# Miniprotein binders against q9h3h3, part 251

Target 1, 235 residues: q9h3h3
Amino acid sequence: EDGFTAEHLAAEAMAADMDPWLVFDARTTPATELDAWLAKYPPSQVTRYGDPGSPNSEPVGWIAVYGQGYSPNSGDVQGLQAAWEALQTSGRPITPGTLRQLAITHHVLSGKWLMHLAPGFKLDHAWAGIARAVVEGQLQVAKVSPRAKEGGRQVICVYTDDFTDRLGVLEADSAIRAAGIKCLLTYKPDVYTYLGIYRANRWHLCPTLYESRFQLGGSARGSRVLDRANNVELT

## First folded at step 18 (miniprotein)

Design yH54
Fold by ESMFold2-Fast, scan of step 18:
Structure yH54 (fold): chain B 235 residues (1-235), chain A 85 residues (1-85)
Amino acid sequence: as target 1 above (235 residues)
Amino acid sequence: SPYMIRWKIRMLLRFADLLLERAEELKKEGSDPEEAKELLEFVQFLLRMAIELAEKLGNEDLLKRAQELIDRAQKLLEKLRELES
């Protein structure tokens, strides 16, 4: 844990994206098949690099569920990366605002709510709830990491189309809470991922834009959402 | 997209180079040899992926760089193995 660098974590994430995914695609698979698929591939048991004793013998990078209306749109990532290189050499300040503008200009708008859970029943239960919300149309798409060789927490990612659309980000949070999720959630735009900006970057940028905390007996939303960039409570 | 594949190769090579420098540092410090070996095995995994992508892309410069780094990792691993003997 303490021995891992930001570069090591980034390299692991890239390798996972490039390895095969286990996908339940609601665009082509009936919703009635979901429960059997979830029972076959519980994330606490699916191994990152494959194991004869696990549900998979071959490497798995991600376990994902695509909603019926899911339409991938990464935007102009090539143009974004070219503009980012130009910005770095220009001497202009690198701030959250300049990254936001680059993302908008190149239509690289997707982002995700992240939750980290230890392997076990609680992770599998949380993933099942999220997967059902995706198939039922309350969420658009989600994925969960497989069990790593060294153990440690696994991550569930719940995507939204546009990180600049606060209402859409808040609606996704509400749907996650409605699915029974009570842990801390953090929201990261994919633009940070495509530019290789992780925790402890040289520009001192916080890649987390929003944070959601569950509250018992609180507001109608069931959570408090903080805009970390502006230090403003949204709910 | 050839651009995206080229970007992925460059990122893999950058991470491999940084982690390889870390492994060399651990060897010089006389730290736990197993930690350095595990890091080198991961570096080799990343570099084999970079080589495969560079070959598919047909980019000789990236392929050459990846092969240079994997050779460096291999030599360091051999030296660590000798320290155990």
Scores: ipSAE 0.012, ipTM 0.404, lowest interface PAE 8.5, mean pLDDT 83

Design yH55
Fold by ESMFold2-Fast, scan of step 18:
Structure yH55 (fold): chain B 235 residues (1-235), chain A 85 residues (1-85)
Amino acid sequence: as target 1 above (235 residues)
Amino acid sequence: SPYMIRWKIRMLLRFADLLLERAEELKKEGSDPEEAKELLEFVQWLLRMAIELAEKLGNEDLLKRAQELIDRAQKLLEKLRELES
């Protein structure tokens, strides 16, 4: 959709992670300040590298909201990276199952639901809904990309603490849907991000584990969640 | 904080390694060298940041790894520029 290779996408993600973030931290900031913060920093207007005409004059890598109970858990990323180098050198098959085992062994379990939206009101409205759900305690943490120079689609990431915990993944999906989100969602474990697995990767792996589609099955807020690797419906 | 800085250095090194492998593949394919050169210049930028962070952290192993990769990138970039002649 954007024309970049997996390597370029990984490099861009790295640069964004290293640049300053705009953060609403509900652990230290009253929830009553959220609406003013969202109005000040709509993601469709916050620019990646800063512009005097935008809300930011300096580069912004991500716009994030941390929940009151949010406690980051990175696991043993160093051990994961060492094991990954050993796996590649070994010549053994690189599969979703092998990566899952690597992640479990090194306790690198976090993951995220992804939604891609064009810059504009719908993106800003979706982000506001997600941010409120985080501050209200229905989600743990979320972030959204700033606007790129080219005006391509922006991404909202909604994190869960354990990609192997199907119930937790489904609970996050339900909270996203309850916030009014109706677009396609895909779920990516952070282990894939740490190891540079994006679309068109050299190992031909699907870069996401789960998929959620909004569906009215006699309910106004229902969704269907699919485990893409095993082709199994979870809902 | 030191653990997060170490994580950032390792991420920089990993992505530099992936991009460096891609640049080597492009050279092997005999494609227009401009894409490979752009990747290698970006790799050097990533690795200079990794070196700076590793020096501040005082981690000799990460510093040596970053220096090995930047030397490899520089060598490949020089070979690509020579082939343009």
Scores: ipSAE 0.000, ipTM 0.223, lowest interface PAE 13.0, mean pLDDT 81

Design yH56
Fold by ESMFold2-Fast, scan of step 18:
Structure yH56 (fold): chain B 235 residues (1-235), chain A 85 residues (1-85)
Amino acid sequence: as target 1 above (235 residues)
Amino acid sequence: SPYMIRWKIRMLLRFADLLLERAEELKKEGSDPEEAKELLEFVQHLLRMAIELAEKLGNEDLLKRAQELIDRAQKLLEKLRELES
């Protein structure tokens, strides 16, 4: 039915989070080892469910790089989930504002810039640039999906610690652009991921808050950032 | 936490049930068996995770539910494979 696609995407996301991850952790591994690790695990070659002919024989949910200062803070996900169930039962409108309020109340503040790229050299090159920026301290943490069995685009996620901190979100965008990334970026708060808000969601909400487009020339930022909900350029 | 483990099990079971129902619909409709098989393989993956968590949690009711669903998925997958051969 109408909700099936959203539920299927949510199931796939949950499975990926729970399956093993390949991690370069700059908190415990010298930065000098990054290039060898990137060469060993290019995301275009790492398979979702394992293959003897790929770098992995076992399932991999995500390929991730943790920055030296990375300190995960998921907030009160348990309280968020309970409040979400109560909200759905209450009949109150489910809007971006209501979800923002739930996220703030339960300290579920992290979010991410997303980029979708086809498997191949451009994906691997983009991921290497992002990974280096994370290890160098310009970004905090990032992950990339492995190659799916059915093919299709892969996603790179670059995290920020507080989606309500507009300046921090924009600084991450600038760092992504400085790393050589020129494709379309969209920004999604993790609260939307925890609550299953993807494409074709039941509430017809836009699943992202911001959009960033690369801009050639003398722009101070290198990109134009749009607030998608309000249709306002932040530049 | 035990609460979060229980929540994960319940979510895995809910997703598995939904996807299994879709696979059963596809078989009944006489649709391409490959799509149903792919869904069933994913359902088995979700249920194996649910079983492992339920065993760790020591929750016999959740374990029993997961086992029932994986048995149904295995039987349907076997029927689809038999029709192919």
Scores: ipSAE 0.707, ipTM 0.907, lowest interface PAE 0.6, mean pLDDT 87

Design yH57
Fold by ESMFold2-Fast, scan of step 18:
Structure yH57 (fold): chain B 235 residues (1-235), chain A 85 residues (1-85)
Amino acid sequence: as target 1 above (235 residues)
Amino acid sequence: SPYMIRWKIRMLLRFADLLLERAEELKKEGSDPEEAKELLEFVQYLLKMAIELAEKLGNEDLLKRAQELIDRAQKLLEKLRELES
């Protein structure tokens, strides 16, 4: 049951990563063109597999915005995958600490804040705020899923360079909150994604490292951030 | 890199095989045929990606494996569509 769900989620994620992306690249495109691009490709209307009635006729895996300073560094994903296979064969305990060590050893350090929103005006508004923050330099890179045929919630991912850098993770959270986002945020290191570890995994690992909840009545940057792995409040 | 392309093909084939087995189980149970059809369409989608990458890599064994799985998925999908008619 759960194992099938984990494999299905992993397959969907891989297919989306491999399909074409709609990208606003601030490294090569003037920031003044962003608002028109956002109006042309609202995530609530862009369809996963294409539809003549939507902004896209062909499949779209992700809608993304790259900041001016964006320099992708995935680390040694090949080495990470080889080490993961060896770990599974070795009988050594598979724990959050062991995965963290593998990630550090292979320099696979990136991670992302995730927010799940229903298709509609609130999703499009949230994405526009995040995209603007990326182009203005407060965030490095972000992407949002297109609308699936079955409906359901879409996800906005806001990336940071190093999941072990608490300050960097918190700075990204602050920028997200400053953009007007008030929903629950969860942070997942990319090491879990590269190893195919999702909610229904056989090792009962929680892929969420940090969690952010908006503080009502506080400033626009107000949030409570918890390090779930170490059970420590960061704010 | 050629290693990463091979890894992607192997993962696509693994996912396709697992999802195809699930679709076959659903057909045997005689449960929701629409769920099985949706799985098989997704399996075909994954296998088309695998074929494209295997052709780019020039790996005949991986290409053969992908083609075998896509043929199995197509035959199962045709049988399900016949049962609905």
Scores: ipSAE 0.674, ipTM 0.892, lowest interface PAE 1.1, mean pLDDT 87

Design yH58
Fold by ESMFold2-Fast, scan of step 18:
Structure yH58 (fold): chain B 235 residues (1-235), chain A 85 residues (1-85)
Amino acid sequence: as target 1 above (235 residues)
Amino acid sequence: SPYMIRWKIRMLLRFADLLLERAEELKKEGSDPEEAKELLEFVQYLLEMAIELAEKLGNEDLLKRAQELIDRAQKLLEKLRELES
C-alpha cells in the first residue's frame, strides 16, 4: 500500500535521526584528517544496526560532514508541528503552497539535494567527493545513510539553508556537479520530511521541488535544473 | 523540550501501531512470514525507543501504551516462529 509505504519510510527516517551519528566536524577537526576518517567509515561498509564485520558495533543513523561555517538552524519545529495538526483538523486542502507558507511562518527553511546509489565503490567515491567539497567550503553540510539490513540503495543528502532561495539551491547543485557527481538529483525541503511527505504520501503531493539532470556537453553549468512544483526550467 | 519528547513518543507509538497492524494482516493472509517478522522486529525497535523516552519523561500512561504494543508484537513474532518450525 502507498499509505503504508509512506508511514514506513517516515518511521525509518525518525529512527535514523534519533540513533547516533558518525560526524566529521570541520569546525573542530583539521581538514587533513578527512581522508583517514573517510577510509575508516566508508558508507557501503557502515551498517545501520551494527555488525561484527563492519566498522561499527552499535547502530548508526547517519554519517555526516559539517563544514567549517556550518550553523544549524532547524527553525520552530514545535510551532510547525502544532500548525500542521491544526491544518489537518481544519479540512483545508493540503497543497505545496500551504506547506511553503507553514515553513516560512515557522522558519523551517532548510532543504536538501538527494542522490540514491547502490552500496559499493561508486557510492563511497561519490560520498568522498561531497565530503571534500563540504570541508573545502563549497557546500555547507552533507550526510549519507549507512548500509540497510536489506542491502538496498543508500542516499546522500546535501543541505542548503533556504529552499525558497533559488540561487542558493542552484549554487549547491553546481558544487555537487563540480565534485564529479553525474547521477539524477532531486531536491526536498525539510518541512516535507518533518511532516512525513515521501514519494507515496497520503496527500498525493510530489515530494520534490527541484530536479537536476547531468548533461554531457549541454549546459555550461553541467546540468539542467527544473522547478517541478511550478513547471519552470531554471537552467 | 518536554513537548517535543512527548510528540516523539506519540509518533513512535503511532508508527508502531500501524506497522503492527500491517504485520497482523500479513499473517492473516498467509503472506511471506519473513516480511511480517522483519516488520515486527522494527516495531519492537521503535517501541524500545518509545519506552526509553517515556521512562525519561516519567509518563506512565505512554510507558503503559508502549508496553502493551510490544507485548502484542512479541506474541505475534512468537506465533510466526512456531509456524515455520
Scores: ipSAE 0.676, ipTM 0.898, lowest interface PAE 1.0, mean pLDDT 87

Design yH59
Fold by ESMFold2-Fast, scan of step 18:
Structure yH59 (fold): chain B 235 residues (1-235), chain A 85 residues (1-85)
Amino acid sequence: as target 1 above (235 residues)
Amino acid sequence: SPYMIRWKIRMLLRFADLLLERAEELKKEGSDPEEAKELLEFVQYLLLMAIELAEKLGNEDLLKRAQELIDRAQKLLEKLRELES
């Protein structure tokens, strides 16, 4: 069932967030060291729980690259959770607008472009391109999941600091495309993740705000970006 | 951050409870015991993490809640193992 699958994915994401991360931090590490770090920790080879033969002996939740200007700000997640409980109790309609207002009030503004790729060379190549864009200052921060024991696709997450800043979201998409990425991208605000709102939810909310599809040629920076909720094409 | 750790514990407990309810439903329906067992093993993983974080935080209420849920999961898992043999 879709609801069960969404809750399972949420639980997996939380477990990964709590386990140790492998981080290239451009705020403290010279950019010249990135290529060696990428060669040491290709995401197709780093295993979730430190299997024999992998680069890691310990569990790894995420592999991440922080840009020089990266300033972590998760906002007031505790206040967001309390307000969410109050909203549900109040009987007021739960809509995209009310969630947007909750996120703004509690400064929980970050969001991310997501891409899902099978383990292998294409994943490692895509991650290397994203990581270089982060270190060069074209993107702020990104992470990629390690390889799961059961197999399946891995996810690359490219973050922006404010999901309400449409221009910033589009600039991130442009930078991802400039890095050579051609697969489908979807954009999700972290407020939906913190509140446990996934694809199949009781409020019929779409947690994906934008969708980006690669377009060969044209003036649209190599992609067409759609506002999925309003069915509006962004340029 | 103690506030973020508390929030993460609450989220782990919420997901564990939802998955535990699903495993209990599968048992009642007479569905494949292996599917319910896999869910319960994952529930135990989440709850052990919640227990560790609650102990570090020193929050007795959250620790007790996590221990109650893991006890429910272990009892259900034991019943499923008895059903198989």
Scores: ipSAE 0.000, ipTM 0.230, lowest interface PAE 13.3, mean pLDDT 81

Design yH6
Fold by ESMFold2-Fast, scan of step 18:
Structure yH6 (fold): chain B 235 residues (1-235), chain A 85 residues (1-85)
Amino acid sequence: as target 1 above (235 residues)
Amino acid sequence: SPYVIRWKIRMLLRFADLLLERAEELKKEGSDPEEAKELLEFVQYLLRMAIELAEKLGNEDLLKRAQELIDRAQKLLEKLRELES
């Protein structure tokens, strides 16, 4: 039960995206209401499928905070899916480069920094810090998974508009670190999520593009960011 | 859009079919009934989503396919629960 196939992980992600979300939307809600909202919906207590003893009685797919300037841009996901089917039947190699090209062609450019934490105080504290950074304008949008039926780690996702824009990806990392986050971060482009690139995928692709490790440094709270595909340090 | 809804239904049905096949294999092997049961509960969850979308879309073929798969999942889950206790 501890293991999942790439298909199972993709199915879970799709189900979560389609279920209702608990959203603090800074575009329509005053920032002064955030602390009360965070106290009402701590991610360690919100249950994936609902429970009378939790803040929610009905299923919740994600808990999200939208920044004041947030404007969703999913690109042409339908065109991406059609091109993906054509690529798989063409016999052309499936590589990070070909996936990057599909993403650019169809403007599916968003991506996210991921952090995985066990349910508890540290998760709730990390999420509160990220949520405040979003509402204050240092980050654009973030979400956190609710607690699964079987337990296990929960994930905080912090989104950027364009995974090919390294400076924007690094700027988001800096903002996450400034919010007090010290755990391992990995960066995944949404194109990989849409196409089912998870651990143990059949194409043997690394499921993340970048890795960030906290390092206590002189100029701002520094981190070492690695390009995992090329094994090149970016910071 | 109807195109996006139809695509979502088809993806849900594909995932449900693949996971249902895995649950059937696990039952046949007899080594992990709890994993098979958890997969079947999740398969039913995916299929209920597909049914709701197919009803809203008014697509009778997709609705019928979803109902066929949920019936198969329910039958297998009942057999697994009978083997308990």
Scores: ipSAE 0.661, ipTM 0.895, lowest interface PAE 1.1, mean pLDDT 87

Design yH60
Fold by ESMFold2-Fast, scan of step 18:
Structure yH60 (fold): chain B 235 residues (1-235), chain A 85 residues (1-85)
Amino acid sequence: as target 1 above (235 residues)
Amino acid sequence: SPYMIRWKIRMLLRFADLLLERAEELKKEGSDPEEAKELLEFVQYLLYMAIELAEKLGNEDLLKRAQELIDRAQKLLEKLRELES
């Protein structure tokens, strides 16, 4: 059985999470400092493993902005991992419903809207818009990957507190669109990230719950959202 | 949490082992050596993270396992370099 791509993505995510982060924390830093911080650390120039010619000489896993009201709650990740190992050993079916139940039981409820953009000015502009929305209170928290050694697209992650709260997920999508973002967005619960559910996973699960496509309806802020798990259009 | 540190080490070692096996497969298939080299560089990166955590935890068995995987990765890197020359 393959599953290699999913495991590789999981390994990269774990390494990035464990490396140092560059953080603008609006809980402790005045909002007036944001523009200077964004100019100092454009994600297209910050290197994943460090480069004396870039803004960082040492590895950076993520570039993040925390909103003024951000209160991190990862839930019981230890309990989740232990239960996941037990589930795999038990031989019980691994389904979206089973994963949802594990997440609820262990209070691992956060999730994120994902957008993938090529390195360059467009990525930096999109990230600046998202970062300002976070600092202004329209979004709670966001992060963006640094430039990888081999190149390729970078990811912006915009978090919500509870993936089971559909209205909250849709509200975040609206705020992302209001920030000027027009690319495809997909929504992934953090429980899937912790458990290594990526594309080409060995359980053949869809790695995302929602998909958002930009739709111009007299306003550049509209979008069409699909519930991929139930194949139902929400907007 | 010592449990979470041990869990992280085990996951890093498991990922390193899996990715190293893939790099070995790529060499055997005669695939682009650049892909295998990039994978092996990442394997070594994961293993050095595992070593730092294992040293902090004081677990000699996990340190030994990480070193075994590093030695295996370095040996494959040397073989790939020889094929390019």
Scores: ipSAE 0.732, ipTM 0.910, lowest interface PAE 0.7, mean pLDDT 88

Design yH61
Fold by ESMFold2-Fast, scan of step 18:
Structure yH61 (fold): chain B 235 residues (1-235), chain A 85 residues (1-85)
Amino acid sequence: as target 1 above (235 residues)
Amino acid sequence: SPYMIRWKIRMLLRFADLLLERAEELKKEGSDPEEAKELLEFVQYLLRMAIRLAEKLGNEDLLKRAQELIDRAQKLLEKLRELES
């Protein structure tokens, strides 16, 4: 049951990645145009499969903002997948550390902070804050899911270049918190996606490497960050 | 990259196959046909994506596999509609 749900969500995510995206690209578009773009495409109103009554009549997979310095690099995914198959047949232990080493070797280093919010004003406000942080250079790239037919929570993904760079992961968390986001955040490396590792996998791996919880008062960061793989508080 | 296009097609076919098997289970269990129909519509959506990629890649084997799966999904969907009346 849980395995089927994980596969279904993975299939939906893949379909979304392949459908058209609505993109504000700060590399080619003046920052002054962001507010109008955000007003035109609020994620609470953009529909996944299109609706004449929404901002889009055709399917939209993601709504994204690319920072001025954004340079996509997926690494050597082919080499990663070949090495993963060799690892499985070698009998060598499959641990978070082993996956980390494969990812480093093949330069498949990107990852993302995930936050889930109900459709509505709070989602649109949170997304606007994240989008501004991207355009201002505090974050590199982010995307948000459009509204599903039957409702449910939408997800904002904030990417970092290197999941092994703790400072970079923490800096992204700080920027997210500075945007006013108070919900639980989880961080997932893209290497897990390319290897088909989801929740309830046979290797008992947790795809979530980092977790961020909001905290009140007394801290400049506004959050406590846990490295779940090593069981270390990074705060 | 032809490698990445092939990988995407194979992943779409794998997801479609798994979800189609689930729809077949739901029909066999006598569950609400609407859940199975929604799942089959999504399976067909995934398979149409796979077909478009296979055509662009020029891979006839992958195209044939996608067409076989979409035919199975269509037949199951028709049977579910027939059971309603």
Scores: ipSAE 0.738, ipTM 0.917, lowest interface PAE 0.6, mean pLDDT 87

